# Ledger of designs, part 60: miniprotein binders against Mucin-6 (MUC6)

Target 1, 185 residues: Mucin-6 (MUC6), of Homo sapiens (Human) (q6w4x9r395to579)
Amino acid sequence: GHCSLEGGSFVTTFDARPYRFHGTCTYILLQSPQLPEDGALMAVYDKSGVSHSETSLVAVVYLSRQDKIVISQDEVVTNNGEAKWLPYKTRNITVFRQTSTHLQMATSFGLELVVQLRPIFQAYVTVGPQFRGQTRGLCGNFNGDTTDDFTTSMGIAEGTASLFVDSWRAGNCPAALERETDPCS

## First folded at step 9 (miniprotein)

Design un7 (from ln6 with R72M)
Fold by ESMFold2-Fast, scan of step 9:
Structure un7 (fold): chain B 185 residues (1-185), chain A 83 residues (1-83)
Amino acid sequence: as target 1 above (185 residues)
Amino acid sequence: SDIEERLEREIELLEKWLEELEERAKKGGISEDVKKLIEEARLLVERAKEALERGDLFEAAVLLIRAWLKLMRAARRLAEEEE
């Protein structure tokens, strides 16, 4: 299955349902029992440089009990807060530069991430067939049915993207943190 | 725990970086955008420390990611201003 984060704030789920949202938080993109060591893939969104109402992808994160790999729009890759030179290899994960504008994170457990760094920061998630019906998060549930792709963290199928996206927020983004851009004086 | 020890170490590194940037901000000559990024990062690190104290390791880890990103952006803008 393929999930994409494109054009700043557009998402296409594993079941090919497209949606758009406006938010400034860290969001759970993919959780699954197929990910080792309680792993999760996450996406960080922040205000775009253009306007207060626009948000864009600024980093993709793989977090587990062993690793906290952050791939940022500034072309810095860290693990557990330490900057890493590419190619960077762990027991089950390799991060490397696939082209002058693309990084790839390959894993031994059926997850692949490709990140476009320029001209616009974008991410592409590929999961193997073992993930079918066993995913949750912004990329949907990968069950072959798009009508329940907006299943919240509470297990409720929503008709709109807004409540769905809000349910997958991580790290408690209160109003103070969401207002990270100064208002016009 | 091993995870808790790693988060404590990351907080120490971020606090050191924050202290360096905050001292530079006190001397003046940096943009308001950079000052705001430093202030936002400080808030996130403080919230992460609070999460860690109550044993919420996941929340602490996530908050530190955002703090790191704010500081990287601040450092990038400072480098651009020095050109």
Scores: ipSAE 0.468, ipTM 0.790, lowest interface PAE 1.8, mean pLDDT 82

Design un8 (from ln6 with R72Q)
Fold by ESMFold2-Fast, scan of step 9:
Structure un8 (fold): chain B 185 residues (1-185), chain A 83 residues (1-83)
Amino acid sequence: as target 1 above (185 residues)
Amino acid sequence: SDIEERLEREIELLEKWLEELEERAKKGGISEDVKKLIEEARLLVERAKEALERGDLFEAAVLLIRAWLKLQRAARRLAEEEE
């Protein structure tokens, strides 16, 4: 299956359901029992312009008990907070420069990630057939049925993207600076 | 745990980086965009410390990712402004 994060804020699920959202948070793209060490693939979105309604992908993250791999729009790759030179290899994961504008993260467990760095930061997720019906997150449940593609983290199928996306926020998203300095305005 | 120790070490690293950038900001002559990124990163690090104290390792890790990204962006923009 293929899931894509394109054009700043467009997502196409593993079951080929397209949607768009706006948000300034880290979101769970993919959780699955097929990922080792409680692994999860995540996407970080932030403001792309001065307007709060304009947001874009700024990083893709693979987080497990062993690894915290971050690939950012600034073309920096880190693991557990340390910058890494490419190619970067662990026991099960290799991050390397596929082309002058693309990085690839290859794994031994059926997950592949391709990140386009330029001209627009975008990500492409590929999973093997063992993931079918065993995924959850913004990339959908990969069950071949689009009627439940907006299944929230609480297991509720939504008709619209808004509650679905909000349910997959990872970590506390602090209030924007202006709201914290003037909470009553 | 090993995860707790790694997160504590990362917080120390980010706090040192924040202090360096905040001192640079005090000298003036940097854009409001860079100042906002530094301030937002500080808030994220403080929230990560709170999450870690509660034993929420996943939340702490996620907040530190966002803090790192804001500092990386601030450093990039600062370098461009001083170039």
Scores: ipSAE 0.537, ipTM 0.816, lowest interface PAE 1.5, mean pLDDT 82

Design un9 (from ln6 with R72Y)
Fold by ESMFold2-Fast, scan of step 9:
Structure un9 (fold): chain B 185 residues (1-185), chain A 83 residues (1-83)
Amino acid sequence: as target 1 above (185 residues)
Amino acid sequence: SDIEERLEREIELLEKWLEELEERAKKGGISEDVKKLIEEARLLVERAKEALERGDLFEAAVLLIRAWLKLYRAARRLAEEEE
């Protein structure tokens, strides 16, 4: 299965359902019992340009009990807050520069991530067949049916993206960072 | 726990870098954009410390990710302004 985060705020799920959203938080892209050590793939979105209505992907994160790998639009790769030179290898994960504009995170557990750094920060998630029907998050449930792709963190299928996206916030977002100043005041 | 110890170390690293950037900002010649990023990072670090004190390791980890991103953006912006 393939999931993509493109054009700043466009997502295509594993079941090929496209949607866009406005968000300035950390969101869960993928949770699955197939990920070791309670692993999760997450995306960080923030304001894009000067418009309060535009947001874009600024980082992709793999978080588990052992690792907190962050790949940012600023071309910095960290694990557990420590900057790493590429190629960076752990027991099960390797992060390396695939091309002058792309980084890849390869894993031993059926997850692959490719990040485009330029001209626009974008991410491409690939999962093996063992993940079928066993994923949850912004990338959908990977069950071959697009009608329930917007399944919230509470297990409820929504017809629209807004409630779906909001349900997958990774944690509380500080109000001061997400509060928009009214352009008219 | 191992997770808690790693988060504590991460906070120490962020605090050190943040203190260095804050001291640099006090000397002047820093844009409002850079100052705002440094202030936002400070707020995120303080909230992460509060989350850690509550035992909310997941919340602390998420807040620290955002703090690091603000500091990397501040550092890049600062480097560009100094050119």
Scores: ipSAE 0.307, ipTM 0.693, lowest interface PAE 2.8, mean pLDDT 80

Design ut1 (from lt3 with T70L)
Fold by ESMFold2-Fast, scan of step 9:
Structure ut1 (fold): chain B 185 residues (1-185), chain A 98 residues (1-98)
Amino acid sequence: as target 1 above (185 residues)
Amino acid sequence: GSAEEIRKLVEEAKKHLLEAERLFEEAERLAEEGNLEEAERLLKESVKHLDEAIRLLKEAARLAGDLRLLRELLFLYIELAILIYRVRELEEEIEREE
């Protein structure tokens, strides 16, 4: 299955359901029992720096009990808070430069992440067939049915993207603080 | 200057985040051992440090304006979000076991 985060506000789920949101927090993209060591993928969105409702993806995080990999729009890759030079390899994960504008995180457990750095920061998530029906988060549930792709963190299928997206917030919102330091007026 | 003030706030926030992470790791270990009462106690202490880190980060962000320090603040926000997520996962696990 394939999930994309494009243009700072567009998402296409694993079941190919497109939606748009203007989010400025950290969100859970993917949780699954198929990910080792309580693994999860997160997306960090902030406002584009212009006084309006436009948002941008600024970082993607892969988190597990062993790894805390952050890939930022500034081409900085860290694991457990320490900057890493590419290619960076662990037992199950390799992060490397796929092209001059793309980084890839390849794993041994059926998850692949490709990040476009330029001209705009974007992310593409690929999961193997073992993830079918076993995913949760902004990328949907990968069950072959788009009608329940907006299943919230509470297990409720919503008809609108806004309630769905809000349910997958990881608890902090950089843009709320940005508004205090750079007001739109 | 404001840049120096922001740096001090960020440094203090990082100190609280580090302590929150240490307490969280101890809570996780205790929960794995089945000592849910002590795990819950340490988790609550972790959350107090987490809340202080968030407060300091908000103050730093308020002062930052258009300064380049916003990038360093973003990584701290990411670290805080990760810990908030981990705390929620552990709280749910402890609740399921009880």
Scores: ipSAE 0.567, ipTM 0.779, lowest interface PAE 1.6, mean pLDDT 82

Design ut10 (from lt3 with F75W)
Fold by ESMFold2-Fast, scan of step 9:
Order: structure tokens, then C-alpha cells, then sequence
Structure ut10 (fold): chain B 185 residues (1-185), chain A 98 residues (1-98)
């Protein structure tokens, strides 16, 4: 299955359900028992520099008990906080420059991530058939049925994207991605 | 001025983040060993440092105004968000075992 994060604010799930993403936080894209060592894929969104009212993808993170791989819009790749030269290889993961504008993270466990660096930072997630019906997060549940693609982190199928997206926040967002306004006391 | 204040806030946030990560890693190890009481204690200490790092980051972001996140602020935000996620997962694991 294939999931895409495009144009800063658009997502297409593994079951091909399109929706618009509108938030500034870190979100769970993919959790699955098929990912080793409690692996998870996350996306970081911030305010767009091109449009003040829109959000844009600024980093993609693969996190497990062994690895914390961050690919950011400034074209830096780190693992566990250390910058890495490409190609970067571990036992099960290889990160390399696929084209002058694209990086690829290939894995031995059926997950592939392609990140477009320019002209717009975008991500594409591919999972093997072993993930069918065993994914959760913004990319959907990969069960072949689009009617439950907005299944929240609590297991509830929602009719709207907003509640679905909010349920997949990695945690409370720091104010760095939010402009605070003081209410009149 | 504001740039110097932002730098100072960012450096303090980094110190709290590193201590929170250290405490979290110890809590995770203790939980795996079955010492849930000590794991919970260290996790609570980790959360205190995490909360302080978030507070400092919020102050730095406020002072930066309409400016886009700098590389350092973006790095801090990403690391804090990852740690918030890891803490939540570990809290749930400990609760299930208790």
C-alpha cells in the first residue's frame, strides 16, 4: 500500500482516501506490530513560509527502540541526534539520495519512505502486503475499506478528518509551532 | 536583546531536554526489568524536565514573533515531541502492568 503527504496539507491514505491536513504539530503517520522494536513513523508540521494561513511538512521521523531517524526540510539526516552522511546504513535500514531532489529510506521489514526535498517538502510511504489491516495513524488502517479510514487513536471511526487528525497527535504541541494570544482577563 | 534572550532560553531548554532523555532511558530500562515503582519515579522526574523544556521553548517562540522556526528551535521541537510520545507510551505500559 501507498500513502502520500503532498502539497504541504494533503494526505492520501493506504486505502486511497484523500483528505486535507490542517494542523501544526507532530503526528503519528504509521504504527504497526509489523514494525520492529516498537517502530513508528511520524510527521512534523509547521506554518508555511509561503502562505501564512497554511501548514507544511517540515520533517519526517522514524522512531524505534534502536533508531531515531529524522529527515528535515533543510536536507539534514540525523540518527539519534547525530548528523549522517549518505548513504547511511544500519543492519535493517538504508537512507540514500535516490535523485538530486529525493531521499529514500529503505528497510528490510517492508516499509519504504521517499522524501521529496525540493521544490516542496513531501513524503511518500509504501508498505508491503504483510501490513494489510495492521496499520494505524494518519495513513489509515490498510484494510481495503475507505469507510473506516478516519479511525482515531481510540479506535473510533469518525466522519470528519479534523477529529481523526487531532487524535493522532504525538502529544501536546510546544508553543513554538503555535502563536499564543493572551485572552483579556 | 531578544536574540540573546532567545539563545539563553534555547540553551536552558536543551539542558532540560538532555536530562529528561537520560531519566527517560533509565525509566524504560527499569520498567523492562520489572521495577515499576522506580521506573515511575524516574519517569515523573523526566516529565518535570520535559515540562520545563517546553515552557522555555514556548518563551523562545514568543520572543521570535512571526519569524519562522530557526534550525535550533525546530530541532528542539522535534526532540521534545518525540520524547512526549515516548513518555506517553511508557506511562501506558507501566499502567497496564500495575
Amino acid sequence: as target 1 above (185 residues)
Amino acid sequence: GSAEEIRKLVEEAKKHLLEAERLFEEAERLAEEGNLEEAERLLKESVKHLDEAIRLLKEAARLAGDLRLTRELLWLYIELAILIYRVRELEEEIEREE
Scores: ipSAE 0.495, ipTM 0.725, lowest interface PAE 1.9, mean pLDDT 80

Design ut11 (from lt3 with E72R)
Fold by ESMFold2-Fast, scan of step 9:
Structure ut11 (fold): chain B 185 residues (1-185), chain A 98 residues (1-98)
Amino acid sequence: as target 1 above (185 residues)
Amino acid sequence: GSAEEIRKLVEEAKKHLLEAERLFEEAERLAEEGNLEEAERLLKESVKHLDEAIRLLKEAARLAGDLRLTRRLLFLYIELAILIYRVRELEEEIEREE
């Protein structure tokens, strides 16, 4: 399945449900028992003055007991707090430049991340069939039914994106980040 | 100047983050050993250091005059968010065991 984070604050889930939100926090994008060593994928959003939404993706994080990989819009890649030159390889993960504008994180466990650096920072998540019905987070539950894609961290299916997104904050937003006023409010 | 003040705030925030991480790692080990009471105590101490790091990061962002995260502040923010996530996961695990 395929999940995308595009155009500032647009998300399309693994079951192809589109939604949009405004936020300046770190969010859990994907949790699954199929990820080794308590792995999780996270997305970091911050204020943007140049996108359709007034917030935009600024970094993607892959976290496990062994790895803390950060890929930022400034083309800085770190693992466990240390900057890495590309290509960067661990036993199960390789981060490399796929094209002049794209980085790829390939894994041995059925997860692939492609990050577009320019003209707009965007992320594309691909998971193998073993993840079907076994995902949680902003990318949805990958069960072939879009009606429950807004399942919160407490297991409640919501009809709107706002409560769903808020439930998947990885931590509380630092006071340094301000939430944008929703222009559609 | 402001750049030097921001640097000092970021350095102090990083010091609190490192202490919070150390306390979290000890709490995780104690929880694995079944010492849930001491693990919870250390988690609360870790959170105090996280709160201070967040306060310092907020002040650094204010002095920068731009609410958007600069590269240095972004990475510090990400480290803080990751640790807050780990603390919450461990707190939930301890609660389930109790």
Scores: ipSAE 0.647, ipTM 0.808, lowest interface PAE 1.1, mean pLDDT 82
Fold by OpenDDE base, second read of step 10:
Structure ut11 (fold): chain B 185 residues (1-185), chain A 98 residues (1-98)
Amino acid sequence: as target 1 above (185 residues)
Amino acid sequence: GSAEEIRKLVEEAKKHLLEAERLFEEAERLAEEGNLEEAERLLKESVKHLDEAIRLLKEAARLAGDLRLTRRLLFLYIELAILIYRVRELEEEIEREE
């Protein structure tokens, strides 16, 4: 399964459903029992302009009970909040520079993350077949059905991306998001 | 607002975040030990600190007036988000065990 975060506000789910949203929050991209140590992948969005529609991905976070990895445009930060030199390696995760503009997080448990740093900060999530039907978050449920990808954190199917995305907020949004996301987004 | 005011807010927010983290870790430990009641209590306290941290950071961001969060603010927001997420996950776990 391949999930992509592109163009600042576009997401393509594992089931290849494309959608757009505007938010300035941290969202859960991927939860799965297949991720060890209660692992989760998160996306951080922020304002990129003055309008509500000017939002962009600014960081990707992998979080587990043992690891915290924040990949931003400028640096990779780990558990201690300090920038790390690459390659960074843990017991089952390696973060390294793939190209001059791309970072990669490789894992031993079937998750791969490629982050394009420039010119646009974008992220590409790949999960193995063992994740089929066992994922939740903005990347969808990876069950081959695009019609149910907008399932909220509470297991409710939503018709709009806005409500779906909002349900997957990690819990902290900048002040700009205090305004209800336009349901038409 | 002044740079000094912003710094003050950020530092205060950080203090609350650290306290929230401490409380969370203790709650997690207690939950693992089966002391769910006390764990829940500590989680509630943790959330209070998180809320305060969020408030302070929002104020700092407002004063900064930047379109985008500064790097420092951004990472603090991320840390807060992570902790909130963890708290929520633990709360749910406790609820399932009850």
Scores: ipSAE 0.542, ipTM 0.810, lowest interface PAE 0.8, mean pLDDT 90

Design ut12 (from lt3 with K14Y)
Fold by ESMFold2-Fast, scan of step 9:
Structure ut12 (fold): chain B 185 residues (1-185), chain A 98 residues (1-98)
Amino acid sequence: as target 1 above (185 residues)
Amino acid sequence: GSAEEIRKLVEEAYKHLLEAERLFEEAERLAEEGNLEEAERLLKESVKHLDEAIRLLKEAARLAGDLRLTRELLFLYIELAILIYRVRELEEEIEREE
């Protein structure tokens, strides 16, 4: 299955349901028992440049008990807080430059991530068939039924993207990402 | 100057993050040993340090005057978000065991 984070704030789920959201937080993109050592994929959104108040993807994080891999829009790759030269290999994960504008994270457990660095920071998530019906997060539940793609972290199928997205915030997003704009709000 | 003030706020936020991580790791160990009440106490202490780190990060972002997180602020924010996530996961695990 394929899930995409494109155009700053557009998401297409594993069941091919498209939606758009606006938020400046860290979100759970993918959780699954198929990910080893309590693995999870997260997406970080911030305000998109000075000329636009829209949100955009600024980093993708793969987290497990062994690894804390961050890939940022500034082309910095870290694991457990330490910057890494590419190609970077662990036992189960390889991060490498696929093209001049794309990085890839390949894994041994059926997850692949491709990140477009330029002109717009975007991410593409691919999961193997073993993930079918066993995913949670912004990428949906991968069960072949789009009517429950907005299943919240509490297990409730919502009719709107906003409640769905808010339920998958990785933490309470403080006003640290909600900086004061020049016009008074 | 402003840049020096931002640097000091970020440095102080990292100190609170590191203490929050230490408390979290101890809480995780205690939960694995079945001492759920002490684990919960340490998680609450960890959250206090997380809240302080977030407050300092917020102040640094305010002083930066930019609408976007700079690289340094972004990575600090990501570390805080990851630890908040880990704390919540452990809190839920403790609730299930009780």
Scores: ipSAE 0.591, ipTM 0.805, lowest interface PAE 1.5, mean pLDDT 82

Design ut13 (from lt3 with I54L K58L)
Fold by ESMFold2-Fast, scan of step 9:
Structure ut13 (fold): chain B 185 residues (1-185), chain A 98 residues (1-98)
Amino acid sequence: as target 1 above (185 residues)
Amino acid sequence: GSAEEIRKLVEEAKKHLLEAERLFEEAERLAEEGNLEEAERLLKESVKHLDEALRLLLEAARLAGDLRLTRELLFLYIELAILIYRVRELEEEIEREE
């Protein structure tokens, strides 16, 4: 299956459900029992540099008990807080520059991430067939049902993208990015 | 200057984050050993340090005057968000076992 995070705040789920949201938090993009060592993929959003009313993807995180891989819009790759030169290889994960504008994270467990660095920071997630019906998060449940509504972290369908997205916050983040802005800007 | 003030806030926030991480790791071990009461106590202490780190991060962001997080603030925020996530997951696990 294929999930994309494009155009700042647009998401297309594994079941091809498109939606848009506004948010300045870290969100759970993908959780699955198929990910080793309690693995999870997360997406970090911040205010757009052009408009305070828009938000944009600024980093993608792969977290497990052994790894905290961060890929940022500034083309910095870290694992467990340490900057890494590319190509960066572990036993099960390889991060490398695929083109001048794209980084790729390949894994041995059926997950692939491609990050576009320019002209806008975007992410593309591919998962193997073993993930079918075994995913949770912003990328959806990958059950093949095109009529699926937004399924929250509590397992219930919602009518709005905002409630769906809010349920997938990685933690309580509202206070962290609460900044005063000019109400007329 | 303001840049030096931002740096001091970031350094202080990092100290609170490191202490929160230490407390979380101890709590995780205690929960695995079945000592849920002490694990909960350490998680509450970890949350106090996370709250202070968030406050300092917010002050640094305001002083930076940017609509976007700078690289240093972004990575601090990401690490903080990851730890908040891990604390919440462990708190929920402990609650289910009690």
Scores: ipSAE 0.616, ipTM 0.805, lowest interface PAE 1.4, mean pLDDT 82

Design ut15 (from lt3 with E89M)
Fold by ESMFold2-Fast, scan of step 9:
Structure ut15 (fold): chain B 185 residues (1-185), chain A 98 residues (1-98)
Amino acid sequence: as target 1 above (185 residues)
Amino acid sequence: GSAEEIRKLVEEAKKHLLEAERLFEEAERLAEEGNLEEAERLLKESVKHLDEAIRLLKEAARLAGDLRLTRELLFLYIELAILIYRVRMLEEEIEREE
């Protein structure tokens, strides 16, 4: 299955449901029992540099008990807080420059991440068939049915992207406070 | 003078995050050893430090008006979010074992 984070704030789920959201902070893209050592993939969004009403992807994080890999739009790659030269290899993960504008994180457990660095930071997530019906997060549940792609972290299927996205926040960010205190938000 | 005040708030938030990380690592070790009661106690202490770090960063954001993510702040926010996530996962694991 394929999930994309494109054009700053557009997401297409594993079941091919497109949506857009307006949010800042770190969000859970993918949780699955198929990821080893309690693994999870996260996306970090900040306000767009050209419009404060728009948000943009600024980093992607792969987290497990062993690894804390951060790939930022500034081409900085870290693991457990330490900057790494590419190609960077662990036992199950390799991060390398695929092209002059793309980095790839390849894994032994059926997850692949490609990030486009220029002209716009974007991410593409590929998962193997073992992940079918066993994913949760912004990329959806990969069950072949788009009608429940907005299933929140509490297991409730929502009709709108806003409540869905908010339920998948990994943590609280100062920037989110401005949106939450707006009477119209 | 707000720039100096913001810097102080950010540095204080970093100290709370480091202490929360230390407490979380100890809680995770204790949970692995089956000492769930002590693990829960340390998780609660870790959460207090996380809450303080969040409070300090929210105050910094209010003073700044537009607290844009520099590289340092980006990584600080990422570390904070990761630790909040790890705490929630460990809390769920402990609850299942109890």
Scores: ipSAE 0.620, ipTM 0.794, lowest interface PAE 1.2, mean pLDDT 81

Design ut16 (from lt3 with Y77W)
Fold by ESMFold2-Fast, scan of step 9:
Structure ut16 (fold): chain B 185 residues (1-185), chain A 98 residues (1-98)
Amino acid sequence: as target 1 above (185 residues)
Amino acid sequence: GSAEEIRKLVEEAKKHLLEAERLFEEAERLAEEGNLEEAERLLKESVKHLDEAIRLLKEAARLAGDLRLTRELLFLWIELAILIYRVRELEEEIEREE
């Protein structure tokens, strides 16, 4: 399955449901029992300097008990707080420059992340078939049914993106810096 | 100046984050050993340091001109969010075991 974070504020879930939101927080993109060592993928959004969007993706984080990999729009890759030269390899993860404008994080456990650095910071998440019906977060539940793609962290299916997105916040963010999204498809 | 004040706030936030992380790591170890009461106490102390770091970083971000996150502030916000996430996961684990 494929989930994309594009245009600064657009998300397309694994079940191909598109939505948009405006938030300036860190959000959980993907949780799954298929990720080793309590792994999770997160996305960081900040205020956009571009007229096309009020908020934009500024970093992607892969977190597990062993690794805290951050890929930022400034083309910096860190693990556990330390900057790493590419290609960077751990036991199960390799981060490398795929093209002059793209980084890739390849894993041994069926997760792949491609980050576009220029002209707009964007992310593309690919998961293997073992993840089907076993994902949670902003990328949806990957069950082949788009009607429950807005399942909150509490397990409730919502009709609007705003309640869904808010439920997947990883931290507290200033409310004054956030704007509500239009729930229309 | 404002740049000096931002640096001071960021440095103080880093100190609170480091202490919160130390307390969290100790709580995680105690929970693994079955000492849930002491683990819970240390998690509450960790949360107090997290709250103070967040407060300081909100002040620093507000002073940073256009409210855009500098690279240093961005990475601190990311580390705070990760630790908040880990604290919540461990709190839920302890509650299930008690």
Scores: ipSAE 0.588, ipTM 0.797, lowest interface PAE 1.6, mean pLDDT 81

Design ut17 (from lt3 with Y77F V87A)
Fold by ESMFold2-Fast, scan of step 9:
Structure ut17 (fold): chain B 185 residues (1-185), chain A 98 residues (1-98)
Amino acid sequence: as target 1 above (185 residues)
Amino acid sequence: GSAEEIRKLVEEAKKHLLEAERLFEEAERLAEEGNLEEAERLLKESVKHLDEAIRLLKEAARLAGDLRLTRELLFLFIELAILIYRARELEEEIEREE
C-alpha cells in the first residue's frame, strides 16, 4: 500500500482516502506490529511560509528501540541524535540519495519511505502486503475500506479528519509546533 | 536582554529533556527486569521533567512573540515528542502487566 503526504497539508491514506488538515505538531503516521522493535513512523508539521498553505511537513521520523532516524527538510539526517552522511546503512535500514531532489529510506521489513526535498518537502510511504489490516495512524488502517480510515488512537471511527488527526498527536506538543485552539468539541 | 532570557529558557528546557531521557531509560530497564513499581515511579519523574521542558518552551515562545523554528529547536521539539510517545507506550505496557 501507498500513503502520501503532499503539498502543504494533504494526506492520502493506504486505502486511498484523501484528506487535509492544519496541524503544527508531531503526529504518528504509522504504527504496526509488523514494524520490528516497537517501530513507528512520525511526521512533523510546522507553519508554512506561504499564506494559502498554512502548515507543511518539515521532518519525518522513524523510531524503534534501535533507531531514531530523523530526516529533515534541510537535508539533515540523524540517527540517535548524531548527524549521518549519506549513504547511511544499518543492519535493516539504508538511507540514501535517490535523485538530486529525493532521499529514500529502504528497510528489510517491508517499509519504504521516499522524501522529496525540493521545491516542497513531501513524503511517500510504501508498505508490503503483510501490513494489510495491521496499520494505525494518519495513513489509515489499510483494510480496504475507506469509511473507517479515521480510526483514532482509542479505536473509535470518526466522521471528521480533525478528531482523527488530533488523536494521533505524539503527546502534548512543544510550544513552537503547537497552536492554542478554542475547543469547539 | 529578552533574547538572552529566551536562550536561557531554551537551555533549561534542554536540561529537563536530558534528565527525562535518563529517567526514562532507567524506567524501561526496570520494566524489562519486572520491577514495575519502581519503573512506574521513575516514569512519573521523567514525565514531570517533560512537562517542565514544555512549560519553559511555552514561556520562551511568549517572550519571543513567535518562537522561530531553527534547526536546533526543531530537533529539540522532535526529541520531546519522541520521549512523550515512548513514555505513553511504556505506561500502557506497565498497566497491561500489572
Scores: ipSAE 0.521, ipTM 0.775, lowest interface PAE 1.7, mean pLDDT 81

